# Ledger of designs, part 4: VH-VL binders against Type III pantothenate kinase (coaX)

Target 1, 235 residues: Type III pantothenate kinase (coaX), of Pseudoalteromonas translucida (q3ijv0)
Amino acid sequence: MKLLIDVGNTSLKAKLWQNEQVQACDLNNLPWHAITHVIYACVGRSELLNAILAQAAFNSISCFEAKVTKTLGGLTCAYEHFNNLGIDRWLALIASFTLYPNKACIVVDAGTATTIDVLNCDGQHLGGWILPGLDLMTRSLTQNTQRVFDDENTPFTNQLGINTPNGLKNGALVATIGAINQAKPYLNDKNTQIIFAGGYGSLLQQQFKESIFDPMLVIKGLNYWYELDENSNKL

## First folded at step 1 (VH-VL)

Design du4 (framework fv_durvalumab)
Fold by ESMFold2-Fast, scan of step 1:
Structure du4 (fold): chain C 235 residues (1-235), chain A 123 residues (1-123), chain B 108 residues (1-108)
Amino acid sequence: as target 1 above (235 residues)
Amino acid sequence: EVQLVESGGGLVQPGGSLRLSCAASGFTFSSYYMSWVRQAPGKGLEWVANINYDGSEKYYVDSVKGRFTISRDNAKNSLYLQMNSLRAEDTAVYYCARGEYDFWSGYSAFDIWGQGTLVTVSS
Amino acid sequence: EIVLTQSPGTLSLSPGERATLSCRASQSVSSNYLAWYQQKPGQAPRLLIYGASSRATGIPDRFSGSGSGTDFTLTISRLEPEDFAVYYCQQYGSSPWTFGQGTKVEIK
């Protein structure tokens, strides 16, 4: 089985991949005897990741860091300097390309930042946008405006706000919905699949009919990155 | 054996707040996605909220978004559900359940459940 | 959201008989993401089947699941007294996760 590790700015996510499925992982008791490969992506420093990689090396297990490339297995990155595309965005594109073959996609990862990426049905990434995430949008106004306040109990809805907390939360959601809708004309494809990931992915998914929510999209991308990049005798 | 034990349920008036707790034992709590599932008296099951292994990702059913907050403390092997602005429609037995949401994972089904804790929202 | 409709609502049978319970989805559900649960009065649900056809640990072989797409079936080949309960199907392939309304299997 493969150990898949995604190190973001706030957390480390680790999963096992076996029989074409993501499985739970106990970081304090990793099954090194059954792990054949460690595939990871890292933004910034992680002492925990370094400890895991050291354990892998001690057990003679190969480790591979996922990197952005110009092309990968039919997928092409839009960025002029491909290495400037965030690795989590690349992994989400890889997973979307693999899971929804020959289908145009709008890939939305709604975490600390909200990223929107546009992929055509031929595997050409067209580009994307980076927005503050819903929580950052609300915090930016509460930190920089003395009369704007937030209430953690106030939901995000698409309705007009009739008090300050509603106006703040709903404005953030409406701006995010608008950005996603603005991506649609770039594909001009009635069969476009919208795929949501991240902490607010489920909330956003409910705003779009026939869209998909996959909280493991980036982790799945690590597995597919390895399978496509290594070009094994099996592939 | 693995076990989940809920607590914190009770009678609360509309608009009130309540905090549910779930104590986990017999397994490595930090390795699992955890969920809250509720069941109104005489009705079926409804998924409420999910939290990933480290608390960085949280998901909610629309009817509770902004009112309920799921959280966990891996050092204490505990899962929580903070319920605010409670409505009569929130009256239900709340179950803590172990599982892992993933589109491709066979382990996403809820393989262990707590006994449930009753929340009654009534004036 | 995917709506799961279970039928019949109530199934009245005697011990020793075969029970067949249906779960119909409003949209296609991958068979890998359909589960069945058993709930007895006053108790928490118990996982029986996951991935449409895989028995959970400790579940007797008289329980079997089948189906794909929009139509799924739970079969109990020979009812035992302890099998009289409410059964729920659940899909976990599309957010939000949804449960069927339940089928009550009761003694005739």
Scores: ipSAE 0.000, ipTM 0.399, lowest interface PAE 21.8, mean pLDDT 86

Design du5 (framework fv_durvalumab)
Fold by ESMFold2-Fast, scan of step 1:
Structure du5 (fold): chain C 235 residues (1-235), chain A 121 residues (1-121), chain B 108 residues (1-108)
Amino acid sequence: as target 1 above (235 residues)
Amino acid sequence: EVQLVESGGGLVQPGGSLRLSCAASGFTFSNYWMSWVRQAPGKGLEWVANIKEDGSEKYYVDSVKGRFTISRDNAKNSLYLQMNSLRAEDTAVYYCAREDYYGSGSYLDYWGQGTLVTVSS
Amino acid sequence: EIVLTQSPGTLSLSPGERATLSCRASQSVSSDYLAWYQQKPGQAPRLLIYGASSRATGIPDRFSGSGSGTDFTLTISRLEPEDFAVYYCQQYGDSPYTFGQGTKVEIK
């Protein structure tokens, strides 16, 4: 089985991959005897990741860091300098390309930042947008203005706010919904699949009919990155 | 053939506890002092504790005094390290090692493969 | 406690060359109770020398230890590919036992 690790700015997610499925992982009880590969992506330094990599090395298990490339299998990165595309975005594109073959996709990862990436049905990444995440949008206003404050218990909804906390939270959500809708014309395809990932992915998915929420999208991308990268080296 | 096999390592949260074991074979365990030595990832070796042949004397590095307890069971040819109140800085591979002597001083002649202890939130 | 300082921190050499590793103690090591260990990546340390100059069983004669008091040296007369590793000195003359920070011998 493979151990898949995604390190973001604030958290580390680890999952096991076996029989084409993501499985729960207990970091206090990793089955090192059954793990054959560790595949990881890391935005910055992580003491927890380094500790896990040390455990892998101690057990003589190969570790692979996922990297952005210009092409991978049938997938092509849109960026002029592909190395500048965030690894989490690349992994989400890889997973979307693999799970929804020959289908145009809008891939939304709603975390600390919200990223929107457009993928056509031929595997051509067209580009994307980076927005502040929902929490960062509200925090930016509360941090920089004396009168603007939030309440952590105030929900995000798509309704008009009639008090400051609702105006803040709902404004952030509505702006994000608008950005996603603006991506649709680039594909001009009625069969476009919208795929949501990230902490607010489920909330955003509720705003779009026939869309998919996959909280494991980036993690699945790690597995598919490894499988596709290994195969491309043979060509 | 002298063999030392550690076990009991794993991932634990700060403040937690772990008990390490070392199974000895290929020599008369009850005739030797035994040590625990640790190594943080990418760092050097640090001696942790040792114990006399009969368990009557135990010594520790200052940073673990009151938190770690070394013990042995000569009937089972086993060495133990009970680790309490674990801290991030206790993260290391823990080696079981046998002490042999030269004159009145002891050196570490055989080492186990180690067991990794990771203390992280 | 006795502090052991090893030098150099890294030694870059080619196979066939002589390696000289230094270990200096903050105070005299009782009875020259000083040992040297070799550690390869992912492996446990291996005893090379004890009592400053006595080779452990099975250690090739290209390894030799010397020195007394506060100044100790490990010499590898002709480096072989398997000798590229990290080397640690350790004193056992006084409690607590202490190790040097290590010298990495790497291929040039």
Scores: ipSAE 0.000, ipTM 0.361, lowest interface PAE 28.1, mean pLDDT 86

Design du6 (framework fv_durvalumab)
Fold by ESMFold2-Fast, scan of step 1:
Structure du6 (fold): chain C 235 residues (1-235), chain A 121 residues (1-121), chain B 108 residues (1-108)
Amino acid sequence: as target 1 above (235 residues)
Amino acid sequence: EVQLVESGGGLVQPGGSLRLSCAASGFTFSDYYMSWVRQAPGKGLEWVANIKQDGSEKYYVDSVKGRFTISRDNAKNSLYLQMNSLRAEDTAVYYCARSYEYTGEYYFDYWGQGTLVTVSS
Amino acid sequence: EIVLTQSPGTLSLSPGERATLSCRASQSVSSSYLAWYQQKPGQAPRLLIYGASSRATGIPDRFSGSGSGTDFTLTISRLEPEDFAVYYCQQYYSSPLTFGQGTKVEIK
C-alpha cells in the first residue's frame, strides 16, 4: 500500500491507499511492513513529517514529494509560471482529471482560502480564482467594524440577512456561490462536473445540483500524481 | 531545537531611539510570521507588531504606529524592531515570538528570552 | 479592540489541587481563536493551549482548555510544584491581538 501525506501549516493529514481506496491510518502504528511508497506534499515545515520520512528511510521505503509541473499525463497547467500554482490546487486538478476523465470540471477547495479552478474536457487547466474562505470573509469584517459581530451559532445560508449576523454569514456564502457560477461560462459544456473539497465543501455542494463532494480529493491526487509522474515511473 | 535570541535593549532617554534584533535558528525562518510582544515591569503581555513571512504585511498596536518599524532579513534569519521617539511608557521587556499564520490566526508557539528596554532620564 | 478579562486575579492553592482559570472576552472570539500561556518569574511565556482546547507540543495532559464564544476556561487537574506561575489568555480572532491581564497561581 502507499502512505499519502498532506501537510498544511499546523496539521498533517495521512491516509493509506490500498485496493483503489483511501483508508485511515494510525500515525503511532504505521504498517511499515506493508507500505511500499510514501507520497507527500508539504506547505511549510513539519517535524512530524520529518520523523515519518526518517522511519520510511530506516525501513528502506522510497519517498516522493509531489511537485507542480507544466504537464502531467495529459493534464496541462494554465499558469505562466507553473511553480506558482499551489500544490493542493494541482493535486485537486490531478484527482479531478483522473476520476472524471474527458469531463470539463470546476474544482472548488473550500478551506482557509477558497480556490476555484477550471479544467476543460481535454485536460487543459484554464486558470482559477483565490478567494478568502468563508470564515476569513466573516472575520475580515469584524476586525475593523464595531457593529459587525460573528455569532458561532449563526449558520451560513443563501437567504437575505435581516440581522447583522445573518447578513455577515449569508453574504460570505452568496459571494462564494456567485464566484463559482461565474466560472461556468468559461467551459460552455453541458456535462461540466463541479467537485467540492475542503472543510466547507459539503456546505457548498448543497448549493449546486448534481455536484460532488469529495473530502479526500487532494489525498487521492497524491496517489494519482505518483502514478502519472514520469520521474517516479523511471525508477 | 527552535531558538530565538533578542539583543539591542538598554537604557535610553525619552525621545531617543533603539533598534532591537532577534536571531532565529532551528527552523525555516522564512516560513513564519514573526512578532514582537512586550511586558512592562510587573505588568501583563502586550502585542506590539507582527510581520508576514515575506515582509509584505506589517501590523502595529496603535500606541506605536508611526514610531516603531518592524522588519526582517530572511537571508540572515533575523527580525528587527526600530523604535523611535521612545516614551517612558515603552519601558518593557521585548520578546521576539514565532506565529503560525495563513488565515490571520496568530498565536505564539516559541518565544525568545526577551531584551529589556528602559526609557528614563 | 477585544478586551480579555481573567478571573480570579490570584488563585492560592496547594500541590495536588485542581486549578480552574477563567477568561472572558468582551466580544465573541468564536470557538477556536484563543490561546493560553504560562509564565514563570524571569522567564519568557510558554504556549500551553491554542485553538481554545488543543495542547501544544510537550505540554502535560493535566492542562486542558475549554469554552467558546466569550467564556473560556483553563483547567489544571492536579497542580505540580512547577505549575505555580502566571497564566495569560490571548485572542487571535480580531486585530489588535490582545492578552488578558493574567491570573497568578501561587502556593497556599
Scores: ipSAE 0.000, ipTM 0.412, lowest interface PAE 18.6, mean pLDDT 85

Design du7 (framework fv_durvalumab)
Fold by ESMFold2-Fast, scan of step 1:
Structure du7 (fold): chain C 235 residues (1-235), chain A 120 residues (1-120), chain B 108 residues (1-108)
Amino acid sequence: as target 1 above (235 residues)
Amino acid sequence: EVQLVESGGGLVQPGGSLRLSCAASGFTFSSYWMSWVRQAPGKGLEWVANIKQDGSEKYYVDSVKGRFTISRDNAKNSLYLQMNSLRAEDTAVYYCARWEGYDELYFDYWGQGTLVTVSS
Amino acid sequence: EIVLTQSPGTLSLSPGERATLSCRASQSVSYSYLAWYQQKPGQAPRLLIYDASSRATGIPDRFSGSGSGTDFTLTISRLEPEDFAVYYCQQYGYSPLTFGQGTKVEIK
C-alpha cells in the first residue's frame, strides 16, 4: 500500500492507499511492513513530515515528492510558468482528470482560499481563479472589534440577508456561487462535471445539482500523480 | 510529552470577570490552533473559542461573543481566556485543548480543566 | 449549526460485551470530520477516533469508528473495566464546532 501525505499551511493529512481506496491511518502506528511507497506534497515546512520521512528511510521505503509539471500523461497545465501553480490545485486536477476521464471538469477547492480550475475534456487545463475563502471574505469586512460582523455561528445560505451577519455570510456564499457559474461558459460540453473539495466543499456542492463532493480529491491526486509520473514508476 | 495546565478559575459574582490561563509544554505551541471547551456540572461538552497559531483569527460560540476574549502569547507558550460580564450559565469546568488535523481540526490533547463558579 | 444526537443515552453492559454507540447529524458532516472522545468522572476528555474511523495514538484496537454523511458509529468490540465512561461525538466539518450530548456506558 502507499502512504499519501498532504502538508498544508496549518497541519499534515495522511492516508493509506490500498485496493483502489483511501484508508485511514494512525501516524503513530504506521504499518511500515506493508507500505511500499510514501508519496507526499508539501506547502511550507513540517517537522512531522520530516520525522515520517526519516522513519520511511529507516525502513528502506522510497519517498516521492509530488511536483507540478507542464504535462503529466494526457494532462497539460495552463500556467505560463507551471511551477507557479499550487501543488494542491495540480493534485486536484490530476485526480479529476483520472476519475472523470474524457469529461470537462470545474474543480473547486474551498479552503482558506477558494480555487476554481477549468479542465477541458481533452485534458487541457484552461486556467482558474483564486478567491478569498468564505471565512476570509466575511472577516475582511469586520470593521470594529466592539461589534463583530464576522459571525462564525451564523450559517452560510443563498438567501438575501435581512441583518448584517446574514448579509455578510450569504454575500460570501453568493459571490462564490457566481464565480463558479462564470466558469461554465469556458466549457462547451454537456457532460461537464463540477467537483468540490475543501472544508466548505460540501456546503458548495449542495448549491449545484449533479455535482460531486470528494473530500479526498487532493489525497487521491497524490496516488494518481505517482501512477502517471513516468519517472516515479521505475524501480 | 504534551501538557496543558489551566489556572485562574474560582468563585465570582454575576457580572464579574475572570482571566483563565493555560500553560503549554512538550510541543511547538506557536504551530497549533488552540481552543477553550467548557463543561457545565453534570452536562456535556461545549466549544467556547478558538485561536489560530499566530493569533490572527479568533472564533466564539454565540453565547459568549462580546463577553469573552481568547488570546495567546507564543513567547510564553500560554493561552488565555478573558471572561467579562459573567452569568450563572457560564459556571463550568474550562478545558484548554490543542487542535490537530489538516484543514479540519479535532482536539488531540486536553488539559485537566479549571472550575469557574458564577454565584452570588 | 449541526446538531449531533447520540443514542442510546445510557448503555448498560457487562465486561466482555460489544458496545455500539450512534451519533446522528442534523445535516451531512463534510469529509466525515467527526471525532469520538472518552471521558471518565473527574477527568478531561480523551481523543479516541478522528476522521470518523482513524484511531488516535495509543488507543486499543477494540475501539473502531465508522460512518459518513449523517450516520456515525463508535464500536467497542469487547468492553474492559476501564471502558465504562461517557462517550462524546464531535463534528468539525462546519462552524460552530458541536458535540453530541453523550452516551454513558455503565456496568450492568
Scores: ipSAE 0.000, ipTM 0.429, lowest interface PAE 15.8, mean pLDDT 85

Design du9 (framework fv_durvalumab)
Fold by ESMFold2-Fast, scan of step 1:
Structure du9 (fold): chain C 235 residues (1-235), chain A 123 residues (1-123), chain B 108 residues (1-108)
Amino acid sequence: as target 1 above (235 residues)
Amino acid sequence: EVQLVESGGGLVQPGGSLRLSCAASGFTFSSYWMSWVRQAPGKGLEWVANIDQDGSEKYYVDSVKGRFTISRDNAKNSLYLQMNSLRAEDTAVYYCARELGYSYEDFYGMDVWGQGTLVTVSS
Amino acid sequence: EIVLTQSPGTLSLSPGERATLSCRASQSVSSSYLAWYQQKPGQAPRLLIYGASNRATGIPDRFSGSGSGTDFTLTISRLEPEDFAVYYCQQYDNSPYTFGQGTKVEIK
């Protein structure tokens, strides 16, 4: 089985991959006897990740750091300087390309920032947008304007706001919905699949008919990155 | 002494709102994922939502998405559940609980629980 | 979503007897992601077992868990007066996390 590790912000997410399934793991008792590969992605260094990598080395297990490349299998990165695309965005694209073959995709990761990436049915990444996440959009207005306030008890809905907290929260959601809709013309494909990930991914998924929410998208991307990299014999 | 203490429950009409609080003490609160679990009168347990160490990642059951918001304030060692558009089926005792593990995916059980706070949604 | 079905619904026993509680899943659950909890009236649940067979900190050795696939068992080798309670199994292999409906262990 493979050990898949995603280190972002202040959290480390780890899963085992066996029989085409993502499985939970106990980081204090990793089954090194059954692990054949460790595949990881990291934005910054982590003491926990370093300890796991040291244990892998002790057990003679090969470790592979996922990185953005210009091409991977049939997938091509849009960025002129591909190294500047965030690794989580690349992994989400890899997973989307693998799970929805020959489909145009709009990939949305709704976390601290919301990222929107456009992938055509031929595996060409067309580019994307980075915008503040829902919470950050709300916070930016309350910090810059005395008269704009937030009630932390107010939900995000797509309705017109009839008071300031509703206007603020619903405005953030509607702006995000609008950005996603603006991505559609770039594909002009009726079979486009919209895929959501991240903490607000499920909320956004409810706004789009026939869209998918996959909280494991980036982790699945680690496995598929490894499979595509090995199968294509790329460095 | 490790403990969690919930507050903020009460009687509310359908469509109303409540904010639940959970005060943590006796452990490094900022190092743990935290959950809210509810139990309707005479019924079993239902997981509602969880949140990572710094509040960057949040997960919810489908029935509460868009209505409930989980949050935390590590400086105050406090966990919150903001409940909006409440429905009769949300009537339950709400527990805050500490997750045994390092992430949502590495969850192994809930080893510390608060005493619970009752939320009643009635017409 | 995975549905957990516990049996029996109620188990009437005397102190000193062995209690065997069953939890059946609607689909396969890795043994690494099954927990058992104890709940007494008016109290919060208490973690007993995680990963199907590992006792949580402070749990007496009379409690043991076993099982794999779809069939899991909690055993209390010799009931003490404080063990009369409702017991819940929980899976955390797949989202959403789900609990069984509970088995009540009551005194005869």
Scores: ipSAE 0.000, ipTM 0.402, lowest interface PAE 16.2, mean pLDDT 85

Design li10 (framework fv_libivirumab)
Fold by ESMFold2-Fast, scan of step 1:
Structure li10 (fold): chain C 235 residues (1-235), chain A 123 residues (1-123), chain B 112 residues (1-112)
Amino acid sequence: as target 1 above (235 residues)
Amino acid sequence: QVQLVESGGGVVRPGRSLRLSCAASGFTFSSYGINWVRQAPGKGLEWVAIISYDGSNKYYRDSVKGRFTISRDDSKNTLYLQMNSLRTEDTAVYYCARETYDYVWGSYEFDYWGLGTTVTVSS
Amino acid sequence: DIVMTQSPLSLSVTPGEPASISCRSSQSLLHSNGYNYLDWYLQKPGHSPQLLIYLGSNRASGVPDRFSGSGSGTEYTLKISRVEAEDVGVYYCMQSLQTPYTFGQGTKLEIK
């Protein structure tokens, strides 16, 4: 099985991959005897990741860091300097390309930041947008202005706010929905698949009919990155 | 429903210390900046100090800087004012007052006030 | 610091007559966002202060419509169109534009 590790700015997420499925992982009791490869992506520094990699080396297990490339299989990165695209975005694109072949995709990862990426049906990434995440949007008005405050019990909805907490929360959601809708004209394809990931992915998915929420999208991307990278360098 | 209740006042001699408390209920305490405002007997209102909702910003009137310290304990929904090196001119009723909020423009009015606690600094 | 000056310092009115209180600031309270950061408070005898008017002209919740605030920049006025016995107390203006927050000296309203 493969050990798949995604290191973000605030947390480390680890899963096992076996028989085309993501499986739960206990970091305190990793099955090193059954792990053949460690595939990881790292945005921030992680002492925990370094400890896991050292343990893998002790057990003679190969470790591979996922990197952004200009092309991977049939997928092409839109960025002028491909290494400037965030690795989580690349992994989400890889997973979307692999899971929904020959289908135009709008890929939304709603975490600390909300990223929106546009992928055409031929595997050409067209670009994307980076927005503050829903919590950061609300916090930017409350945290940067000491006297402007949020009611943490107020839900995100798409309705007009008729009080200040609703106006703030719903404004953040509506701005995010609007940005996603603005991505649609770039593909001009009614069969476009919208795929949501991240902590607010489920909430956003509820706003779009026939869209998919996949909380493991980035993790699946690690597995497919490894498979595609190995095959693309095969002579 | 919103209540602010001050306590900790008393009669002390110059140079001594008192710690005032303001117990908050009926709202999400951690979301609001809270002020201390005082009023000497027969005199007008005088702003003393503020602490921001997250505790990161504290402001004081010049006459109390270095002597008074404002703090909050959000786990107890309580605001504090530690008053050291008290002077006769610190004699006043001390009110805690909540700042309102407006996410768009940041209005700063004091929408709820406590009943006050009396501090008398007498020789 | 911004200095707030009220006038008059006291006034006596017959019930049903109007009253007017002025407040002057040492610098403009008009922010670039278009709001005037001037608030009015009433302290009834033996009571805590209560908010009457905020941002120059907006009545606080529960405040009767006989109270109105006006003005911009450095000059503000609180008007009571028809004074009632329950309006007795000391009125304070406060600038909320910047710390330190500063109050006027207060205006005592009494019934004749």
Scores: ipSAE 0.000, ipTM 0.402, lowest interface PAE 17.1, mean pLDDT 86

